# VHH binders against A disintegrin and metalloproteinase with thrombospondin motifs 9 (ADAMTS9): the designs that were tried, part 9

Target 1, 201 residues: A disintegrin and metalloproteinase with thrombospondin motifs 9 (ADAMTS9), of Homo sapiens (Human) (q9p2n4r1735to1935)
Amino acid sequence: LPQNCKEVKRLKGASEDGEYFLMIRGKLLKIFCAGMHSDHPKEYVTLVHGDSENFSEVYGHRLHNPTECPYNGSRRDDCQCRKDYTAAGFSSFQKIRIDLTSMQIITTDLQFARTSEGHPVPFATAGDCYSAAKCPQGRFSINLYGTGLSLTESARWISQGNYAVSDIKKSPDGTRVVGKCGGYCGKCTPSSGTGLEVRVL

## First folded at step 24 (VHH; from y3 with E101D)

Design z1
Fold by ESMFold2, look of step 24:
Structure z1 (fold): chain B 201 residues (1-201), chain A 122 residues (1-122)
Amino acid sequence: as target 1 above (201 residues)
Amino acid sequence: QVQLQESGGGLVQPGGSLRLSCAASGFTFSSYYMYWVRQAPEKGLEWVSNIDSGGSSTYYKDSVKGRFTVSRDNAKNTLYLQMNSLKPEDAAQYYCAKDMDTHYSGEPWDYRGQGTQVTVSS
């Protein structure tokens, strides 16, 4: 079986974008091949749980009083807030790009993402400008269940910005990660040193 | 260079009134939210009120709502705080503060004046 989308094009004579089975690290993996009419097709993983469980958010509300963490940190639509954080955005993902040589998710490829408000937000990223009292409101969610992939234990997030804070929760099997991230202003992203490495289950 | 000058403080009896003013220069006043914050002895800065750049929306700490009124005059680059029904717990140094840019890495309300003292005593 082919080991990448270029090999699918050459070995099987395929030239249409679509789902193909590839042999990756000695295991079978379903990969969506995009750009098959070109010389440089790209490999994507279709997310079984889709955009409802795979999203990235930079939250757009900022407290009038940034020294508080109201509602015990819960989000409220009726908060005493300004909806004026210009970096805000929400992106949800149907597919994510993977570099099959390094087994890294390419978080900045948004070809199969939908940005429903504001700016595009890379996969596995969250932030806000809500509070200086370490009260994160921005959220991201990763659900790889059913894809044949899980994150390795090497994946780490870092917080960046003033009063930046993150609360990252990983499932033991590495298929589920949720995060709450923010600051005044702050965000969390995967560490550039570790990236988002995956393994074939 | 951002400059803010508070005035109008003084000594007042409980139940009395004061009107604070803040003269602003060195920035485009009409482009920013403006804040009133206060500091009692040995306390941190406490949010009192703020107002949007156009002056159409005002916001208040719960304990001053209904007693204090924030306003601004963008033609005069001036922020105001009308303080009615003053209580002993309102005694503090009152500061006018400029809203901060979202890329700023300092403390809330770093851009403030030297303050004006409000003293409430029987």
Scores: ipSAE 0.626, ipTM 0.868, lowest interface PAE 1.5, mean pLDDT 92
Fold by OpenDDE, last read:
Structure z1 (fold): chain B 201 residues (1-201), chain A 122 residues (1-122)
Amino acid sequence: as target 1 above (201 residues)
Amino acid sequence: QVQLQESGGGLVQPGGSLRLSCAASGFTFSSYYMYWVRQAPEKGLEWVSNIDSGGSSTYYKDSVKGRFTVSRDNAKNTLYLQMNSLKPEDAAQYYCAKDMDTHYSGEPWDYRGQGTQVTVSS
């Protein structure tokens, strides 16, 4: 059984992009092979829950008073805020790239990402310039449920920037992660710098 | 080098008025939001008001709404704060501050002047 998309080409003579079953760490997983016409196809994981639960956001609103955290930290579009944070953006993900050698999600690959607002935001990344008062508004959501993959315990995030803070919650099984990140200005990104480590369930 | 110089503070009775001015230099004044902040004794800096780069939009702390008016003259690189119906709780050192770059590492309103003292007492 093929273990990567290149092997799919070799073993099956396949040249079309599409979903293939690969043997990954002893389990059959459905992997989307992109670039099958080339000598360097890439592996992607199709996210079952798609855009609705797999997104990354840099929040664009900034409080006029950057020393407060109004509404108990709850996001409100009608906030007393300016709406001109140029780094703002919203990206949702139908597929995410996986490096099957390192078993990491390549969070910076945006081939199957849709940026609906502002600038592209990498997977599993969020930020804002909302407040310096520990009031993160940027959000990211990861839902790997149904993919056969989960994040490992080594999958962690770092806060970067001025007054950067993060509130990240991971499900016990590692298939679901939601995060709020921000600062003045700040963001959260995967700690490894190379991606998020995953395991086969 | 960013330079901000506040003036116009003084001693007034409750209900009195003051007009603060802030002379700005060392940056493109008309390109930035400008802020008024204040610091009362034994308190931290607090936001009072800010105004967009063009002066068309103004924003105020709730406690000063209807009493304070922020304005700017970009041709003169000057920021103003008209303070009417002053209350004892308005007494503070008032600073004008430049909007900070989004990549700046530091405190909000780090780019501010030396301030001007406002005292409200009967």
Scores: ipSAE 0.892, ipTM 0.970, lowest interface PAE 0.5, mean pLDDT 96
Fold by OpenDDE, look of step 25:
Structure z1 (fold): chain B 201 residues (1-201), chain A 122 residues (1-122)
Amino acid sequence: as target 1 above (201 residues)
Amino acid sequence: QVQLQESGGGLVQPGGSLRLSCAASGFTFSSYYMYWVRQAPEKGLEWVSNIDSGGSSTYYKDSVKGRFTVSRDNAKNTLYLQMNSLKPEDAAQYYCAKDMDTHYSGEPWDYRGQGTQVTVSS
């Protein structure tokens, strides 16, 4: 059985993009092969829960009083806030790229991402410039349920920016991760040291 | 370098009025939100008011709404704060502060002047 999309081409004579079954770490997984007409196809994982539960956001609203954290940090989009944060954006994901050699999600690949607002935001990334307080408003959501993959315990996030805050919760099985990140115009992103490593369930 | 110089403070009786001014230089004044902040004795810096770059939108702390008016003259690189119906709790060192650039990770209002003292007493 093929272990990557290039092997699918070699073994099956396939040349079209689509879903293929690959043997990954001893288990059969459904992988979307993109660029099958080329010599360097890429592997993607189709997210079952799609855009609603797989998104990354840099929140765009800013408080006029940057020292404030109103409503105990709960988001209020109807606020009379500044809306001039140019780094703001919202991206949702239908597929995510995976490096099958390292078993890491390539978060910066946005080929199958939709940016509905502002600038594209990488997978598993969030931030804001809401306030200069421990009041994060940026969100990201990961749902790998049904893909056959889960995040490993080694998957870590780092905060970028002084005093940035990250509140990240991961399900026991590693298939679900939600994060709130931001503060002081900061963000959170997967650690470059460990990457966003996944395992086969 | 960014320079801000506040003036206009003084001693007034409750119910009195003061007009603060802030002379700005060292940056494109008309491109930035500007802030008025204040610090009372043994308290931290608190937001009082801010105004957008063009001067069209103004925002105020609830306790000063209806009494304070922020304005700006971009041609003169000057920020103003008209303070009416002053109360004892308004007594503080008042600072004008430049808006932080995006991605700035410092403390709010790091770019502020030396301040001007407002005292409210009978």
Scores: ipSAE 0.819, ipTM 0.941, lowest interface PAE 0.6, mean pLDDT 95
Fold by ESMFold2, last read:
Parts: structure tokens; C-alpha cells; sequence
Structure z1 (fold): chain B 201 residues (1-201), chain A 122 residues (1-122)
């Protein structure tokens, strides 16, 4: 069975973008092959739970008083806030790109992402400029359930920025990660040293 | 270099009024939100009020809302705070502060003047 999208072209004579079954680490995995009419097709994983459970956000509101964490850290539409953080954005994902050699998600490939507000935000990334009181409002969500993949234990996040703070929760099976990240200003991203590594279930 | 100079403080009785001024230089005043913050003895800085760069939107700590009015004159690079119906709990050193750029890595209100003392007695 083919082990990447280029082999699908060569071994199966396929020429159309779409879902194909590949043999990955000795197991069958459904991979969306994009760019199949070209010399350089790319491998994507279709996210079963889609955009509603797979998104990245840099939150755009900033407190007028950055020394507080109001509402016990809950987000409120009626906060005393400015909506002027120029780095803000919201991206949601139908598919994510995977490097099948390293088994890492390529978080910066946004081909199957939809940016509904502001700047594009890479997968597994969140941030804000809300508060200096360590009151994170930016959110990301990962849900790999049903894809045949899970995140490995090596997947870790780093926080960057002034008063940077993160609250990241990983499910034991590695299929769900949710994060709240922010600062004055701050963000969280997967560690470049470990990447965002997955394994075939 | 950012320079901010507050003035207009003094001693008043409860219920009295003061008008604070802040002369600004060393930055494009009209491009920034401006803040009034205050500090009582042995306390941290407390947000009082702020105003957007154009002066069209004003915001207040709940305890001063309706009594204090922030304004600015961008032609004169000056920020104002009209303080009416003063209470003993308003006594503090009052500072004018420049909003921070989002790339700045310091504390809130780092760019502030020397302050002006407001004392409410008897």
C-alpha cells in the first residue's frame, strides 16, 4: 500500500485530490492528498469534528485596567475592554497537514483553515494582550478523535511574551487538547524542540 | 523620551473639587490612549480613568464614575481630570500615564510622571 501521496500517484495511477488509504507505521490511515495534479502532493488529515472543535485564537480585547482578572477569568462580552489588539485573529480547521516522515503536524499550513476574523492563527496556537494579571483569554482546541491519530506525550507547549501564561489540558489518550493562553502580551505555541508529534492509533 | 508632568493637586475638603492637568512631550500624544492612575501610601497603582487617542471615548473605575471626568486637548498635548465630589478615599498621588505599545515588555503604567498629590481632609 502507498506510504505517501506521491506513491499513491505512482502505484495507483491516481490523479485527483481526495481521501486515500496509506500504510503508515504499519497501520492503515486515511489521508487527504492535495495537489495530486502536480509533482508535489501534500498530505492532510481530515478532522472528523471539524471547525467547531479545532480552532486557534488570538483574542482581540484588552482590559482598560490590565492589572485585574475580572469575572474569575471568564470571558464576558460586556468587559471594560478595548478591541484594538492588532495581532488578533481566529482560524478554524477542517484538515491539518502532516509530515509523514517525522509524524509531525505542520501547524503553519493553513490551506484547509478558515480565518473568520483578523489574522490567520496557526494550529495549536493561542494568545492575547488582555491582562498583566495572568488572566488568559485566547483559546485553542484540538480534537483528533476519529482520525486514527493521537498526539504523543512529547507534544508540549511554550509560552512567550510579557506576563505570558498558559493553561493547557491534554486528554490521556492524546486526542484532545484545549488551551487558554495570553499575557500583556503573550501566546502559547507547540515547542519547536519537540514539535507537535502524532502517532497512528 | 516620554515626559509627563502632572499638576493641579492640593488639599480639599470632602465634597470639593480639583482639576488635574498633565503636560505631555516626547511622543505623538494624539496616537495613544492616556490614563489617570493613583497610588495611596503603601498601596499599588490603581486605575482611575482612561481616554482613547481621539478623546471620543472615556472610561472610569466604578467608584469615581459620575464624579470624575477625563478629557484631552491634542492640540496642546494635555490630559485633564476634573475631580468633583471628592471623598477621603480619593486621596492619593495621581499620575498621568501613557498607554504602552503592545510590544513593550515592562509593567503597566511604567511611562508616568512624578505625580501630583491630592489630599482630602476633615
Amino acid sequence: as target 1 above (201 residues)
Amino acid sequence: QVQLQESGGGLVQPGGSLRLSCAASGFTFSSYYMYWVRQAPEKGLEWVSNIDSGGSSTYYKDSVKGRFTVSRDNAKNTLYLQMNSLKPEDAAQYYCAKDMDTHYSGEPWDYRGQGTQVTVSS
Scores: ipSAE 0.608, ipTM 0.866, lowest interface PAE 1.7, mean pLDDT 92
Fold by OpenDDE, fold request of step 26:
Parts: C-alpha cells; sequence; structure tokens
Structure z1 (fold): chain B 201 residues (1-201), chain A 122 residues (1-122)
C-alpha cells in the first residue's frame, strides 16, 4: 500500500488530485493528494468539519483603553475600540497539509484555506492587539475528528508579543483544540517552528 | 526622538475649566492616534481620552464625557484637552501619549511627556 502520494502515482498510475487511502504509521488513512500531475505531490488531510470548526483569526479591534478587559473578556463588536489593526484576518480550512515524514501539520500551507477577512492567518494560530490586560480575542479552532489523526502531547503553543496571553483547551484525545490568543500586540503559534505534530489514532 | 510636552495645568476650583496642550515633535503627528492619560495620587495611570489621527473621531472615559473635549491641530503638531466642570476627582498629573506601534514592547503609553499637574480644590 502506498505511504504517500508519490507512491500512489507510482503504484496506481494515478495522476489526478483526489482522496486516496495511504498506509500511515500502520493504519489506512484517507489523504488528499494535491499536485498529482507533478513530480512532487503534497498530502493533505480533509477536515470533516471544515470551515466551521477549523479556523484561525487575528482579531482586528483594539480597545481605546488598552488597560482594561471589558465584558469579562467577551467579544463585542460594539466595543469601545478602534478597528484598524492591520494584521487582522480570518482564515478557515477545508484541508490541511501534512508532512507524513515528520508527521506534522504544515500550518503555514494555505492552499485549501479561505481567507474571508483581512490577511491570511496560519492554521492553529491566533492573535490580536486588543488589550494589555490579559484579554485575548483572537481565536483558533482545530477539529481533527474523523481524520484518523490527533495532536500529540508535544503539540503546544507559545505566546509571542507584547502582553501576549493565550487560553488554549485541548481535548483529551487530542482531536479538538480551541484557543484564544492575543496581547498588545500578541499571538499564539505552535511551539515548533516546523509545524504541529500529530499521531495516528 | 519622540518628544511630548504638556502644558496648561494648574489650580482651579470645582466647576472650573482648564485647557491642556501637548506639543509633539519627533514623529509624524498626523499619522497617529493621540491619547490623554492621567495619574492621580496613589492611583495608576488611567485612560482619559483619545483622538484619531485626523481628529474626526474622539473617545472618552465615561466619567469625563460631556465635560472634556479632546482635539488636535495637526498643522501645529498640538493636542488639546478642554476640561470643563472640573471635579476634585479629576485632579491628577495629565499626560499626552502617542499611539504605540503594533510591534512595540512596553506599556501602552510609554511615549508620553512629563505631564502637567491639574489640581481641583476650593
Amino acid sequence: as target 1 above (201 residues)
Amino acid sequence: QVQLQESGGGLVQPGGSLRLSCAASGFTFSSYYMYWVRQAPEKGLEWVSNIDSGGSSTYYKDSVKGRFTVSRDNAKNTLYLQMNSLKPEDAAQYYCAKDMDTHYSGEPWDYRGQGTQVTVSS
């Protein structure tokens, strides 16, 4: 059985992009092979929940008073805030790239991401410049349920920036992660610069 | 080098008025939001008001709404704070502050002047 999309080409003579079953770490997983017409196809994982639960956001509002956290930290569009954070953006993901050699999600690959607002935001990344009072508004959501993959225990996030804070919740099985990140200005990104480590369930 | 110099403070009776000025230099004044902040005795630095770069939008702390008016003259690189109906609780050292760069590491109002003292007393 093929272990990557290149092997799919070799073994099956496939040249079209699409879903293929690959043997990954001893289990058969459905992988989307992109660029099958080329000599360097890439592996992607189709997210069952797609855009609804797989997104990354850099929140664009900044409080006029950056020393407060109003509404008990809840987001409000009618906040006493300016709406000019240029780094703001919202990206949702239907597929995510996986490096099957390192077993890492390549969070910076946006081939199957849709940026609906502002600038593209990498997978598993969030941030804002909302407040210096530990009031993160940027959000990211990861849902790997149904993919056969889960995040490893080593999959962690770091907070970067001024007054950067993060509140990240990971499900026990590692298939679901939600995070709120921000600062003045701050963000959270995967701790490893290479991606987000996953394992086969 | 960013330079901010506040002036116009003084002693007034309750109900009195003061007009603060802030002379700015060392940066493109018209490109930045500007802030008024204050520090009362035994209190931390608090936001009072801010104004957008063009001066078309102004924002105020609730306790000063209707009494304070922030404005700016970009041609003169000057920020103003008209303070009417002053109350004892308005007594503080008042600072003008430049909007911080999004990549700046520090406190929100680190770029501020030496301040001007406002005292409200009978």
Scores: ipSAE 0.892, ipTM 0.970, lowest interface PAE 0.5, mean pLDDT 96

Design z1
Fold by ESMFold2, fold request of step 26:
Structure z1 (fold): chain B 201 residues (1-201), chain A 122 residues (1-122)
Amino acid sequence: as target 1 above (201 residues)
Amino acid sequence: QVQLQESGGGLVQPGGSLRLSCAASGFTFSSYYMYWVRQAPEKGLEWVSNIDSGGSSTYYKDSVKGRFTVSRDNAKNTLYLQMNSLKPEDAAQYYCAKDMDTHYSGEPWDYRGQGTQVTVSS
């Protein structure tokens, strides 16, 4: 069985983008191969739970009073807020790119993402400019269940910016992660060193 | 360099009125939200009011709504706060503050004047 999309092309004579079964680290994994007409096809994982459970957000509201954390940190549509954070955006994901050599998700590849408002936001990324009281409102969600992959224990996030803060919760099996991230202004992104490393289940 | 100069503070009795002014220079006043914030002894800075760059939208801390009115004159680079029905809890040093750009890495309301004292006593 092929171990990457280039081998699928070479060994099977395939020329169509689509789902293929690959042997990855000794286990069978379903991989979407894109760019199969070229010499350098790319490997993607189709997310079983789709865009409703896989999204990234930079929240666009900013408190008029940035020194507070109202509603015990809950998001409210009726907040006393300005709607003027220009970096705001929302992206959702049907597939994510994986580097099969390093076993890392390539969060900046947005080929199979949809940006429904504002700026594109990389996978596993969230932020805002809501409050200087460490009151994060930006959200991301990761659900890898059913893909055959989970995040490793070395997967970690970096918070960046003024008053940057993150609240990131991982499931024990590494298939589910939710995060709330923000600042005045701040964001969280996966570390480029240990990145968003995955393992085959 | 941003310069803000507050004036109009003083001593008043409960129920009295004051009008604060803030003269601005060193930036394009009409491009920014402007703030009134205050500081009581042994307290941090407290948001009181703000106004958008054009002066069309105004916002207030709940405890001052209906008593305080923020306004601006962009032709004169001046911000105002009309304070009516003053209470002892309104006594504070009042500051005029410029809104910050979103890539600013300092504290809220770092760009403020020297302030003007409002004292409310019987």
Scores: ipSAE 0.608, ipTM 0.865, lowest interface PAE 1.7, mean pLDDT 91
Fold by ESMFold2, fold request of step 26:
Structure z1 (fold): chain B 201 residues (1-201), chain A 122 residues (1-122)
Amino acid sequence: as target 1 above (201 residues)
Amino acid sequence: QVQLQESGGGLVQPGGSLRLSCAASGFTFSSYYMYWVRQAPEKGLEWVSNIDSGGSSTYYKDSVKGRFTVSRDNAKNTLYLQMNSLKPEDAAQYYCAKDMDTHYSGEPWDYRGQGTQVTVSS
């Protein structure tokens, strides 16, 4: 069976984008092949739980008083805030790109993402410029359940920026991660930069 | 160099009024939010009020709402704070402060003047 989308094209004579079964690390995985009309098709994983559980946010509100963390850190629509953080954005994901040679999610590929507010935000990324009192409001969510993939134990995040702070929770099986990240101004990204290592279940 | 100079403080009785001014230079005043903050002896800086770059939106700490009014004159590079119905708890050194660029790595209130003292006594 084919091990990448280029082999699907070569072995099956396929020229259409779509879902195909590939043999990856000795297991069958359902992979969406994109760009099959070209010489360089790309491999994507369709997220079973979709964009409601797979999203990235840089929060756009900034407290007028950045020295506090009001509402015990809870987000409020009626906060005393200004909406002027130019890096703000919200992206949700129906598919994510995978590099099958390295077994890494390519977090910066947004071909199957929808950006509903502001700037595009890479997968597994969150941030804000809300407060200097370590009060993170930006959120990301990852749900790989049902894809046949999980994050490896090496998947970690770094916080970057002034007063940067993160609160990241990973499920024991590596299929679900949620994070709150921010600063004055700050964000969190995967430690490996634009990649996030996965394994086949 | 960013320069801010506060003036207009003084001694006033409870219920009285003062008008603070802040002369700004060394930056494009009309491009930034401006703040009033205050500091009582042996306490940290406390946010009082701020105003957007154009002067159309103003914001206040709850305890001063209805008594204080912030304004600005961008043609004169000057920030103002009208303080009415002053209370003993308003006594402090008052500073004007420039808002920071979002890529700045310093503290809130780093760019402020020398301050002007407001004293409220019966």
Scores: ipSAE 0.550, ipTM 0.848, lowest interface PAE 2.0, mean pLDDT 91
Fold by OpenDDE, last read:
Structure z1 (fold): chain B 201 residues (1-201), chain A 122 residues (1-122)
Amino acid sequence: as target 1 above (201 residues)
Amino acid sequence: QVQLQESGGGLVQPGGSLRLSCAASGFTFSSYYMYWVRQAPEKGLEWVSNIDSGGSSTYYKDSVKGRFTVSRDNAKNTLYLQMNSLKPEDAAQYYCAKDMDTHYSGEPWDYRGQGTQVTVSS
């Protein structure tokens, strides 16, 4: 059985992009092979829950008083806030790129991402410039359920920026992660610059 | 270098009025939100008011709404704070502050002047 999309080409004579079953770390996984007409196809994992549960957001609202955290930190989009944070954006993901050699999600690959607002935001990334009072509003969501993959324990996030804070919750099985990140201005990104490490369930 | 110079403070009786001014230089004044903040004795800096770059939108601390008015003259690189119906609790050192860049590492109002003292007493 093929172990990557390039092997699919070699073994099956396939040249079309699509879903293929690959043997990954001893398990049969469904992988989307993109660029199969090229010599360098890429592997993607189709997210079962798609856009609804897989998104990254840099929140665009900013408090006029950056020293407060109103509403006990709850988001209020009807607030009289500044709306001039140029880094703001919202991206959702139908597929994510996986490096099968390193077993990492390449979070910066946006080939199958949809940016509905502002600037593209990498997978598993969130931020804002909402407040300096530990009041994060940016969100990201990861749902790997049904893909056969889960995040490893080594998959971590770092907070970057001024007054950067994050609240990240990972499910026990590593298939679900939700995070709130922000600062004045701040964000959270995977701690590894190469992506998020995953394992086969 | 960013320079901000506040003026107009003084001693007034409760119910009195003052008009603060802030002369700005060293940056493109008309491109930035400007802030008024104050620091009362034994208290930290607190937000009072801010105004957008064009002066079309103004925002106020609840306790000063209806009494204070922020404005700006971009042609003169000057920020103003009209303070009416002053109360003893308004007594503080008042600072004008420049909005900070989104990449700045530091406190929200690090770029501020030396301040002007407002005292409210009978």
Scores: ipSAE 0.892, ipTM 0.970, lowest interface PAE 0.5, mean pLDDT 96
Fold by ESMFold2, fold request of step 26:
Structure z1 (fold): chain B 201 residues (1-201), chain A 122 residues (1-122)
Amino acid sequence: as target 1 above (201 residues)
Amino acid sequence: QVQLQESGGGLVQPGGSLRLSCAASGFTFSSYYMYWVRQAPEKGLEWVSNIDSGGSSTYYKDSVKGRFTVSRDNAKNTLYLQMNSLKPEDAAQYYCAKDMDTHYSGEPWDYRGQGTQVTVSS
């Protein structure tokens, strides 16, 4: 069985984008091959739980009083907030790109993402400019269940920015990660040192 | 260099009124939200009120809403706070503060003046 989308073209004579089974690290994995009409097709993983459980957000509200964390940290649409954070955005994902050589998710490839408002937001990232009082509102969600992949334990997030704060929870099996991230202004991003590495289950 | 100079403080009886002013220079005043914050002795800075860059939207801490009115005159680079029905709990050093750019790396209210003292007799 082919080990990447380029080999699918060569060994099977395929020229259509679509789902193919590849032999990855000695195991079968279903991979969406995009750009099969070209010399450089790209490998994507289709997310079984789709857009509702795979999204990234930079939250657009900023407290008038940034020194507090009102509502016990809960998000309220009726907050005493400015709605003027220009970096705000929300992206959800049907597929994510994977580099099969390094086994890392390429978080900045948004070809199969839908940005429903604001700026595109990379996979596995979140942020805001809401508060200086450790009150993160930006959210991301990752759900790899059913894809045949899980995140390795080496996957880590870093917080960046003024008063940056994050609360990130990973499931023991590496298929589920949720995060709340923000600051004044702050964000969280997978560490460039570890990347967002996955393994085939 | 951002410069902010508050004035208009003083001693007043409970229920009395004061009008604070803040002269601003060294930045484009009309481009920024402006804030009033206050500090009681041995306490931290407390948000009181703010106003958008054009002066059309105003916001207040709940305890001063209905008693205080923030305004601005962009032609004179001046911020105002009309304080009515003053209470002993309003006694504090009052500062005007410039809004910060979202890429700024510092404390809330870093760009403030020297302040003006408001004292309310019990």
Scores: ipSAE 0.595, ipTM 0.864, lowest interface PAE 1.9, mean pLDDT 92

